# VH-VL binders against Protection of telomeres protein 1c (POT1C), part 17

Target 1, 144 residues: Protection of telomeres protein 1c (POT1C), of Arabidopsis thaliana (Mouse-ear cress) (a9jty4)
Amino acid sequence: MAKKRDSPKLIKIKDAIKLINQEVSLIGIVLEQREPKQCRNNDWICTLRIIDDTYPSPGLTVNVYSRTLEQLPQIKNHDDMILFTRIKMQTFDSGKRVNAACSRWVSSFALFEGEDLILHADEDTSAVFVWDGTDAPPASILAK
Below, E stands for the ipSAE of ESMFold2; O stands for the ipSAE of OpenDDE; V2 stands for 0.75 times the mean of E and O plus 0.25 times the DockQ between their complexes.

## First folded at step 16 (VH-VL; framework fv_teclistamab)

Design Q2 (at its last look DockQ between E and O 0.64; V2 from the best seeds 0.61)
Fold by OpenDDE, look of step 16:
Structure Q2 (fold): chain C 144 residues (1-144), chain A 125 residues (1-125), chain B 108 residues (1-108)
Amino acid sequence: as target 1 above (144 residues)
Amino acid sequence: QLQLQESGPGLVKPSETLSLTCTVSGGSISSSSYYWGWIRQPPGKGLEWIGEIYTSGSTYYNPSLKSRVTISVDTSKNQFSLKLSSVTAADTAVYYCARETTYDEWSHDYYFDYWGQGTLVTVSS
Amino acid sequence: SYVLTQPPSVSVAPGQTARITCGGNNIGYKSVHWYQQPPGQAPVVVVYYDEDRPSGIPERFSGSNSGNTATLTISRVEAGDEAVYYCQVWDSSSDHYVFGGGTKLTVL
């Protein structure tokens, strides 16, 4: 019986930044991607800055961790979107700043190419509807 | 506000053990988010990392000093300490204690965000 | 042993831009942190993780890191910027924090 992975409720970045030490799921547009770095523990880190309509500036910094470079997000375009599930909101710079951690153990991410308009996030189903600007009905994406 | 303060003798004889204590105030040393480190600076020279300790007691030492260095933590006193054995004139330096912080618990890449004022330890007969 | 190489000194006139380099093998894959040490004072981090700036540090301070060179850039240099600057990385091969030799910035 496939454990119904309770689709995490997606929240806006504006609200996520208030949930320190909590795990959240959210979607954002990638504004910046830093070059991957090797961590002290030999893992790799990719730092992304993501935005949404609720938090267009400066954006949320999300640190994505992976065992290998290949497992890090491969951002191709500046308009790419990324869905994060179960990222941990946290503070840094002595509590003065907020970021998030996408851990290889708990968190996951999904990349979407192109600037698709997020039409609706269903709070109940955690479904995200993406519209590509065509006459086609919006596609529903679920966090995997 | 977090504050670190080094304390210990300013003069140590050759072959003796240098002992310093760092007292942390304005924050708990028991936080799992930080390492606590020692850095030294000989007069007119650059910075040299000595070692660090995690709250769990895990330590990392400078390979060049490893055989002589012991760092310990006393959570009850909110302190951590440095012992450097068999000192010579080359160990004369300003010794700093510092807190190491990171983006998050996953990064394991740390930088020193809070420093003590440093204490001069002179090794002299 | 991993070595970070900094120029021993950099001189700039007030209002100009100072660039302090930190050379290291494949340093671009490492996180570089920069510290400012005024005379007779403890070091203070001015840039961490290559390019991030602590709260309270002026925007004039910026960092970059690629290839074999990290760079601390101080724009619109002021007299108060006169200090020794150190780069620092973690060397995973030896489990060792490594500091550069320091660069003395002189404001002319």
Scores: ipSAE 0.807, ipTM 0.898, lowest interface PAE 0.5, mean pLDDT 91
Fold by ESMFold2, look of step 17:
Structure Q2 (fold): chain C 144 residues (1-144), chain A 125 residues (1-125), chain B 108 residues (1-108)
Amino acid sequence: as target 1 above (144 residues)
Amino acid sequence: QLQLQESGPGLVKPSETLSLTCTVSGGSISSSSYYWGWIRQPPGKGLEWIGEIYTSGSTYYNPSLKSRVTISVDTSKNQFSLKLSSVTAADTAVYYCARETTYDEWSHDYYFDYWGQGTLVTVSS
Amino acid sequence: SYVLTQPPSVSVAPGQTARITCGGNNIGYKSVHWYQQPPGQAPVVVVYYDEDRPSGIPERFSGSNSGNTATLTISRVEAGDEAVYYCQVWDSSSDHYVFGGGTKLTVL
């Protein structure tokens, strides 16, 4: 079981894109989800494009990794919110572009569906639990 | 800018070992960010991936060739090489070396972003 | 071993759209990369990760991938687009890259 604990400090996407090779925590609206893919090591990836009020265009690409297809974020609605914890900012395309990676070893995510969940997350970000991938995930992950 | 150049004998006798070297300029083969690969193309045919090597020495080989192929790196010369043993006429092809890159640090998905010009190797007595 | 199937040729008139397919079982679960090989030249990547373009590749090159088919689409085809086009995936079952057989694009 996961304990309640203080979340890492959230930052805005505009600030995050300057923190190359650093781990950040952030929340954003999911604008785009690309089809899940199986990686060379048989892990799974899906690629999201997210925005916030500081970076509405072009958005931040986040690659999310998991052991199984079912553990990837299940984006149900346009404008669902996602909280990322300890994702790594990085460059690609010969250093010209920035994305982020949500690894299955050090990172985590939590989905917040609909406007009511977004308001709740904005009011109490310190209550977000870290899910370790056990059979008993925190309540915020069970809402998926 | 990064360049790759294949070198080696253009004619190899049957049963001998085909040996090619790829010289990398404008970049370092010791970088932990890339795989280094060999691809071949028989005349009039499609591309066939031979294998790849990571700086640590880890390799992946095409199963159809793996019993005959060795890929290695020489960091002091900024080169990587291909040896293909026991060649036959079927191994006649243009041989390309290439760099493999990815679009994030944790991606296991690679594609070939720089290719050499290719060198024809003919297997004939 | 994983098999990629491409049509051997496609012909289009200048200014029209070419669509080059790459078939494979559940290829929609794989990342597909596309290479252009002009006559007598080394291949160059034109699309990677299904739909992304390297810098310098015109936006008229696009890609898609779902189900059992990935497609490279070239809109407003020009004579300079004449080449053989190859798709590529990783085969996790035996840990190697697979290329399709190639599709020769002819611009009439």
Scores: ipSAE 0.567, ipTM 0.799, lowest interface PAE 1.7, mean pLDDT 85
ESMFold2, look of step 16: ipSAE 0.555; ipTM 0.809
ESMFold2 (binder alone), look of step 16: mean pLDDT 92; pTM 0.941
ESMFold2 (binder alone), look of step 17: mean pLDDT 92; pTM 0.940
OpenDDE, look of step 17: ipSAE 0.621; ipTM 0.840

Design Q3 (at its last look DockQ between E and O 0.67; V2 from the best seeds 0.00; counts 0 for: pae E 2.02 > 2)
Fold by OpenDDE, look of step 16:
Structure Q3 (fold): chain C 144 residues (1-144), chain A 125 residues (1-125), chain B 108 residues (1-108)
Amino acid sequence: as target 1 above (144 residues)
Amino acid sequence: QLQLQESGPGLVKPSETLSLTCTVSGGSISSSSYYWGWIRQPPGKGLEWIGEIYTSGSTYYNPSLKSRVTISVDTSKNQFSLKLSSVTAADTAVYYCARETTYDEWSRDYYFDYWGQGTLVTVSS
Amino acid sequence: SYVLTQPPSVSVAPGQTARITCGGNNIGYKSVHWYQQPPGQAPVVVVYYDEDRPSGIPERFSGSNSGNTATLTISRVEAGDEAVYYCQVWDSSSDHYVFGGGTKLTVL
């Protein structure tokens, strides 16, 4: 019986930034992606800045870690959306600033292309509905 | 506010061991988020990394100094220390202790965000 | 051993833009940190991870890193910016923090 992976409850960025040292799941629009860098431990990191309607500026910085370059998020478009699961909210700059870490061990991400308007995050089901602006019903995106 | 302060003798004889202690205040060295390092600067010259220690006791040393350097931590005193053996005139420098920080625990790519004021150690007979 | 190369000195007039380069093989794949060291003082980080700025550091300070060169840019230079600037990276091949030789910025 595949343990129903409790779909993580998605929260807004404005709330996530208040949950320091906690794991959260959230979705955002990618505003910026920095070039991949090699870490001290030979892993790779890319830094994303993501926004949502609750936190449009300056956005949340998310550090994504991977073993290989290929495993890092490949952002193609400026309006791409990214779903993060179980990223850890943290502080940096001596506690003055907030960022998040997407670790290769605990966290996951999913990329969505295009300006898909997130219509509704069901608080109960943690389902994200993506609307492509067409008359088609919104597609439910489950965090894999 | 985190503060680091170097202490130790300002004069060491050649062939002796240079010993310095860094006292940390306003924060705990037991935090898993930081490395604690030593950097030196000979008079009129640039910065040279000596080594670092993690709370767990893991150490990294400058390869050029590795055979002579020992860094240790005393969590009970909130201090970490540097020992440099067999000193020569070339070891005359201002010695800084510093905290190393990163974006997060996963990166382990650190920069030095807090520094002591430095202490001059002169090696002279 | 991994080497970072900085010009020994840069001179700029007040109000002008200073650019301090840090050269290193494939430095673009490394995180570069920049430190300001005023005369007789300890270094202070002014840019970390190539382009991020600590709180309290003026927006005049910015960084970039690509290819074989990282650059610290100081716009609208002031007299107080006169210092020696160091770039720094981690060399994974030797598990060693490497500093550049430092660049003395003189404000004319």
Scores: ipSAE 0.755, ipTM 0.879, lowest interface PAE 0.5, mean pLDDT 91
Fold by ESMFold2, look of step 16:
Structure Q3 (fold): chain C 144 residues (1-144), chain A 125 residues (1-125), chain B 108 residues (1-108)
Amino acid sequence: as target 1 above (144 residues)
Amino acid sequence: QLQLQESGPGLVKPSETLSLTCTVSGGSISSSSYYWGWIRQPPGKGLEWIGEIYTSGSTYYNPSLKSRVTISVDTSKNQFSLKLSSVTAADTAVYYCARETTYDEWSRDYYFDYWGQGTLVTVSS
Amino acid sequence: SYVLTQPPSVSVAPGQTARITCGGNNIGYKSVHWYQQPPGQAPVVVVYYDEDRPSGIPERFSGSNSGNTATLTISRVEAGDEAVYYCQVWDSSSDHYVFGGGTKLTVL
């Protein structure tokens, strides 16, 4: 009767950009955030540009959606880290450009201050930890 | 290469219906990725958005024109059209058709990436 | 409905930087698109989503948007930049696009 839990696997950005129309999980350094915008459907969007060691240029654009402005990522520094879970890779401009969407329904994110990491996922993506910027211990967002 | 071309009468009498067609070539109007819009520009004046249609037939119209405007799609001819009823001299303008695209499918934040040449329609007795 | 305010004209010498403003209440929360309309031609998009450029638009065209003002900046202005420039947003309160009144850029 035990139900199999989702276990998102962490992918490097260089591999993620090849997985068009697929949901991926990845971590990156936030180099840029744009001002939040209100969408036609009253959702909010902010646009981030992130990098990792495999894709330092030009970086991956991630559009993050939420119901309210307050639920958008609150980036403290441009070197902060962000973990995305189940974001959708997509193309635009006749397939010449790639970005990703972090929807408010199936996706999630976690922010980490960029000077140190509390913990990254294992080689096999069997554990991912989240630190919320408080003194509280990190919490696992994966259960094996 | 995608091209848009407006066609229709250049002269329309007051109180009659202005009818224009936009023919799309080098691309498909049936794509689910785009809106198709009409914008006008009175001589010497700025741009005014008239409305748009999604490939499924859903429309948005400028509130100031909504009671007089109809936009429709004919996928068999790869065309979309504008009808503006009960015209007056104030409706004299260059009429443009345009494709609307987005940088992100979920944002629904569209901008006009291809425009027709425009066609002048004069409302006069 | 939502109002966008642009100056009617801007004049610059070749090589100078032109700044064209688009004012609106809390426009920083809206995505701003910019269109260039050369004399006698149809408009073309030069900046979308505040600061992004379509392929083929020179890096000299840039945009910014915060607070109550969006700005199109054209550095190293050339004679070929002479045109009317329009800003555009979506007005979600009445579900329609709004254009600014246009700014005529004259290259002296």
Scores: ipSAE 0.507, ipTM 0.790, lowest interface PAE 2.0, mean pLDDT 85
ESMFold2 (binder alone), look of step 16: mean pLDDT 92; pTM 0.936

Design Q4 (at its last look DockQ between E and O 0.60; V2 from the best seeds 0.00; counts 0 for: pae E 3.5 > 2)
Fold by ESMFold2, look of step 16:
Structure Q4 (fold): chain C 144 residues (1-144), chain A 125 residues (1-125), chain B 108 residues (1-108)
Amino acid sequence: as target 1 above (144 residues)
Amino acid sequence: QLQLQESGPGLVKPSETLSLTCTVSGGSISSSSYYWGWIRQPPGKGLEWIGEIYTSGSTYYNPSLKSRVTISVDTSKNQFSLKLSSVTAADTAVYYCARETTYDEWTYDYYFDYWGQGTLVTVSS
Amino acid sequence: SYVLTQPPSVSVAPGQTARITCGGNNIGYKSVHWYQQPPGQAPVVVVYYDEDRPSGIPERFSGSNSGNTATLTISRVEAGDEAVYYCQVWDSSSDHYVFGGGTKLTVL
């Protein structure tokens, strides 16, 4: 029997940017990645800009945190896709702009290379099926 | 608006202790979001970070000055202070106090967003 | 301790682009902050976290950071941009801030 993750429902970026100080799950195409940085506490961060069909410009900035450099998302191709689970929407620049934080303690991400990835949604649009192009059955990684 | 004001003697004798106070107005030094720092600039020279303090009393100091530096906070007066012991002519500089903020609390990646106007301290007999 | 290297001066004509470099080993892994110090004034931050601008800083100020070099770029330079510019990083090996030596921008 397939296991379901206990996470917030998948929403579109246009709706996520209205949910300040709330945790959301979303999927987007990665348009750019800033160079990874080591933080003062020795954690690592990289900054991504992602889009979806509802928010193609300017895109949503997501800060991704990890304990080590190797645990950060490794963006390999133009337009790779990323699924975020339980990221926190927040404001910055004196409240004028919105970004999100993917913490290493409560959040998670899954990176999917665009060339070999086929995504499907179930009937409720609250679950995403990921197929890596092999004979293996698609995996469910989100549930309502 | 937030303002920082340095105060203290402009002249200090060699071997004595330089003592400065920074008064914060338009904001609270008790805020858990900020560090409060001291930076100096010898005349015609570049900036040198001295150290910083968090309201709870946690400090970081420039290793080159650490044996001579104490930074403290007085929340009742909304002030923080610098003491630099055993001064020499090399300690003559403009001294700035500054607030240190982050744009993202989880990075602990901070920058100085507000600076005092600076005060010249001359070390001379 | 960590060393930042800046050129002592850069000169540019009005309306042109100034590029001020800040060199350091693996500086691309550090957050670089840039401060403008006009003559006789306290420094003010113009770029933080490599490429972000505080409110009120015009978009013609931009930054980049990769490998061993961070760069502050000022497009459409104006006479009012004359200042000394400092880069800054945190050195986590010794828990202290390091400033570059400063670059004096002269607008000819």
Scores: ipSAE 0.268, ipTM 0.704, lowest interface PAE 3.5, mean pLDDT 84
Fold by OpenDDE, look of step 16:
Structure Q4 (fold): chain C 144 residues (1-144), chain A 125 residues (1-125), chain B 108 residues (1-108)
Amino acid sequence: as target 1 above (144 residues)
Amino acid sequence: QLQLQESGPGLVKPSETLSLTCTVSGGSISSSSYYWGWIRQPPGKGLEWIGEIYTSGSTYYNPSLKSRVTISVDTSKNQFSLKLSSVTAADTAVYYCARETTYDEWTYDYYFDYWGQGTLVTVSS
Amino acid sequence: SYVLTQPPSVSVAPGQTARITCGGNNIGYKSVHWYQQPPGQAPVVVVYYDEDRPSGIPERFSGSNSGNTATLTISRVEAGDEAVYYCQVWDSSSDHYVFGGGTKLTVL
């Protein structure tokens, strides 16, 4: 019986930043990607800054961790969107700032090219739809 | 506000053990988010990392000092301590205790965000 | 052992821009942190993770890191900026923190 992967409820960044120490799922436009760095434990990290309509500035910083460089998000365009699943909201700078962690153990991400309007499916559907603004029906996207 | 304060003898004889304690106030050393470290600075010289301890008791030491260094934590007193054995004149320095923090628990790359004022320890006969 | 190399001193006139370099092999793949140490005081972090600023640190302080060189940039230098600046990284090969030798910034 395929464990019904409870479709993560997507929340807006403005709400996510209020949920410290909680795991959240959200989508954002990538505004910035920092060069990958190697961690003390030999993992790799890349830092993304993402925005949405609710939090256009300064954006949410998300640290993405991976075992290899290849597993890090490969942002190609400045307008790329990224879906995060089960990222942990945290504070840093002595609690003065908020960021999030996309851990390789708990979290996942999916990249989307272009400025696609993400339509949140109704609470009853676990599907995320991407709409490109055309008359074509929205495409369902699955979070990897 | 978090505060760190070094305490211990300001004078140690050669071959003896230097012992310092860092008292943390305004926060708990039992937090899993931080390492607690020691850094020293000889007079007129640069900074040298000595070592660090995690709440669990896990330690990392400077390889050059590893054989002589012991760092411990006392959560009941909200303190952590440094012992440096077999001291020589080369160990004369201002010793700082510091808190190490990071972006998050996964980064495992830390910086020193809070420092004590430092305490001068002179090794002299 | 991993070594960070800083110039021993940098001098700038007030209002000018100071650049302090920190050289290290493949330092661009490491997170570099910068500390300011005023005379007779404990160090204070002014830039962490290459380019981020702690709350309370002026925007005049910025950092970059690529290749073999990290740079701390202090724009519109003030007399109060006179201090010794240290870069710092973690060396995974030896599992210890490494500090640069420090750069004394003199405001002329």
Scores: ipSAE 0.813, ipTM 0.900, lowest interface PAE 0.6, mean pLDDT 91
ESMFold2 (binder alone), look of step 16: mean pLDDT 91; pTM 0.928

Design Q5 (from P5 with heavy chain S107V; at its last look DockQ between E and O 0.54; V2 from the best seeds 0.00; counts 0 for: pae E 2.6 > 2)
Fold by ESMFold2, look of step 16:
Structure Q5 (fold): chain C 144 residues (1-144), chain A 125 residues (1-125), chain B 108 residues (1-108)
Amino acid sequence: as target 1 above (144 residues)
Amino acid sequence: QLQLQESGPGLVKPSETLSLTCTVSGGSISSSSYYWGWIRQPPGKGLEWIGEIYTSGSTYYNPSLKSRVTISVDTSKNQFSLKLSSVTAADTAVYYCARETTWDEWVYDYYFDYWGQGTLVTVSS
Amino acid sequence: SYVLTQPPSVSVAPGQTARITCGGNNIGYKSVHWYQQPPGQAPVVVVYYDEDRPSGIPERFSGSNSGNTATLTISRVEAGDEAVYYCQVWDSSSDHYVFGGGTKLTVL
């Protein structure tokens, strides 16, 4: 079967933070990864802070959810990029902060490691982009 | 703004039931976003979580107290209550009610962001 | 039940850094919340989710958590920081919250 649900167009983080309660797709450099946690319902979460050329500070917080610890993004390097597909933009702290949720139901991610882009994606969602690095949209890199 | 106030008898005889009520003002106990909990502190000692309730009636209790504790909610009065049966002198403590909130609506972990002032309950004959 | 271990007391000079530890098996996989209880007062959350601060808590309060140890760090300690500090986690094996025993911070 050739049918596949398309994801939203890739946008920059500066534009994504204005789209509260909407699903977006975006790419960023992972600046920070917090320790993974097991939730009360036994799902796993890790919290990432990502940036792009339009939003280098403070960065966008993305909470990534999975059934198992091994399914969480495995960030290895300061060069790592992550593509999120169909993540939901949210407000938190009485509307003072904006973050995003990468749910295990509709969202997906693909991690791009180092010099050779290797396409790994969570295949549990209905909206999956397959990227080989040559088709990746442009992303800004902060040198630090 | 949101406030929590404990009320109930300050003196309870051994073997009786300790009963406390927490009145919530400046917010609704019916919100699907919060749990409502009881924590106690014996004089000069640390905090001990007793249990909590979600407005639908789902409860979690400290295993050490579970056989003696009941937490209930009364949405019409915007209150939740603690009953602790068969009390002894070891149950003498300051009792706090508190609201639990989360930092992300997808996360099922909570922390206590609002506390009552606490009420001392003494168990003595 | 899951056990959290805190030192009973920590003493630091004013202006120095206090570090209050909370030990537990694989605590790095748990969300750690920290509460400050000044003398005669109800507890107040100062750090939640390991390292986040509620509004109104100064930036000199910070937290970390990895492996078997979570730490509350208070930089540039002031006399007003004297309190008992409690860590807290959820024990998913028995579905309940656990508090540490508390650490009394004394500013010398």
Scores: ipSAE 0.414, ipTM 0.755, lowest interface PAE 2.6, mean pLDDT 84
Fold by OpenDDE, look of step 16:
Structure Q5 (fold): chain C 144 residues (1-144), chain A 125 residues (1-125), chain B 108 residues (1-108)
Amino acid sequence: as target 1 above (144 residues)
Amino acid sequence: QLQLQESGPGLVKPSETLSLTCTVSGGSISSSSYYWGWIRQPPGKGLEWIGEIYTSGSTYYNPSLKSRVTISVDTSKNQFSLKLSSVTAADTAVYYCARETTWDEWVYDYYFDYWGQGTLVTVSS
Amino acid sequence: SYVLTQPPSVSVAPGQTARITCGGNNIGYKSVHWYQQPPGQAPVVVVYYDEDRPSGIPERFSGSNSGNTATLTISRVEAGDEAVYYCQVWDSSSDHYVFGGGTKLTVL
């Protein structure tokens, strides 16, 4: 019986930044993607800045780690959305700034193309629906 | 506010061991978020990284100095130390201790965000 | 060994923009950090991870990194900016930090 992976409750960025050292799941619009860099352990890192309606500026910096360049997020459009699951909120700059880490061991991400309206399902279902603005019913997005 | 202070003899004879201690105040060296490093600067020259230590005791050393360098940590005293053996005149420098920080606990590279004031060590007979 | 190359000196007039380069093989894939060292003082980080600024560092300080060259840009240079600037990276092949040779910025 595949343990129903409890769909992580998505939170807004404004709330996530208050949860230092906690793992959170959230969705955001990619505002910036920095060039991939190699880490000390030879992994690769991609730094993203994401926003939502609760935190439009300056946005949340999320560091995505991978073993290979190909496994990093491939942002195609400036309005792409990204779902993060179990990213760790943290501080840097001597505690003055907040960012998050998407680790290859604990975290996951999913990319969505285009400006899709994200409808948060009721607090109970943690389901994310993507609406493309058409008369079609919103598609359920499951965090991979 | 975090402060680092180097201490040790300002004069060392050739072939002897240079020993310095960095005392950290305003923060704990037991934090898993930081490395603690040593950098030196010969008079009128640039910066040279010597090595670093993590709270766990893991160390990295400059390959050019590795055979002569030992860095250790004393969490009970909130200090970390540098030993450089078989010194020569070429080891005359201002020695800095520094904290290394990163964006996160993952092995993204580090930068030196806090520095001691430095201490001049002269190697002379 | 990995080497970072900086010009030994850069001179600018007050109010002008100073650009200090740091050359290294494929440095664009590395994170570059920049330090300011005033005369007789310890270094202070002014730019980290290519382009980010620590709190308290003026917006006049910015960084870029691509290809084989990282650049520290100091706009609206002031007399107080006179210092030696160092770039720094981690070399994964030898597992050590490498500093550039430093660039002395002179404000004319």
Scores: ipSAE 0.776, ipTM 0.884, lowest interface PAE 0.5, mean pLDDT 91
ESMFold2 (binder alone), look of step 16: mean pLDDT 92; pTM 0.936

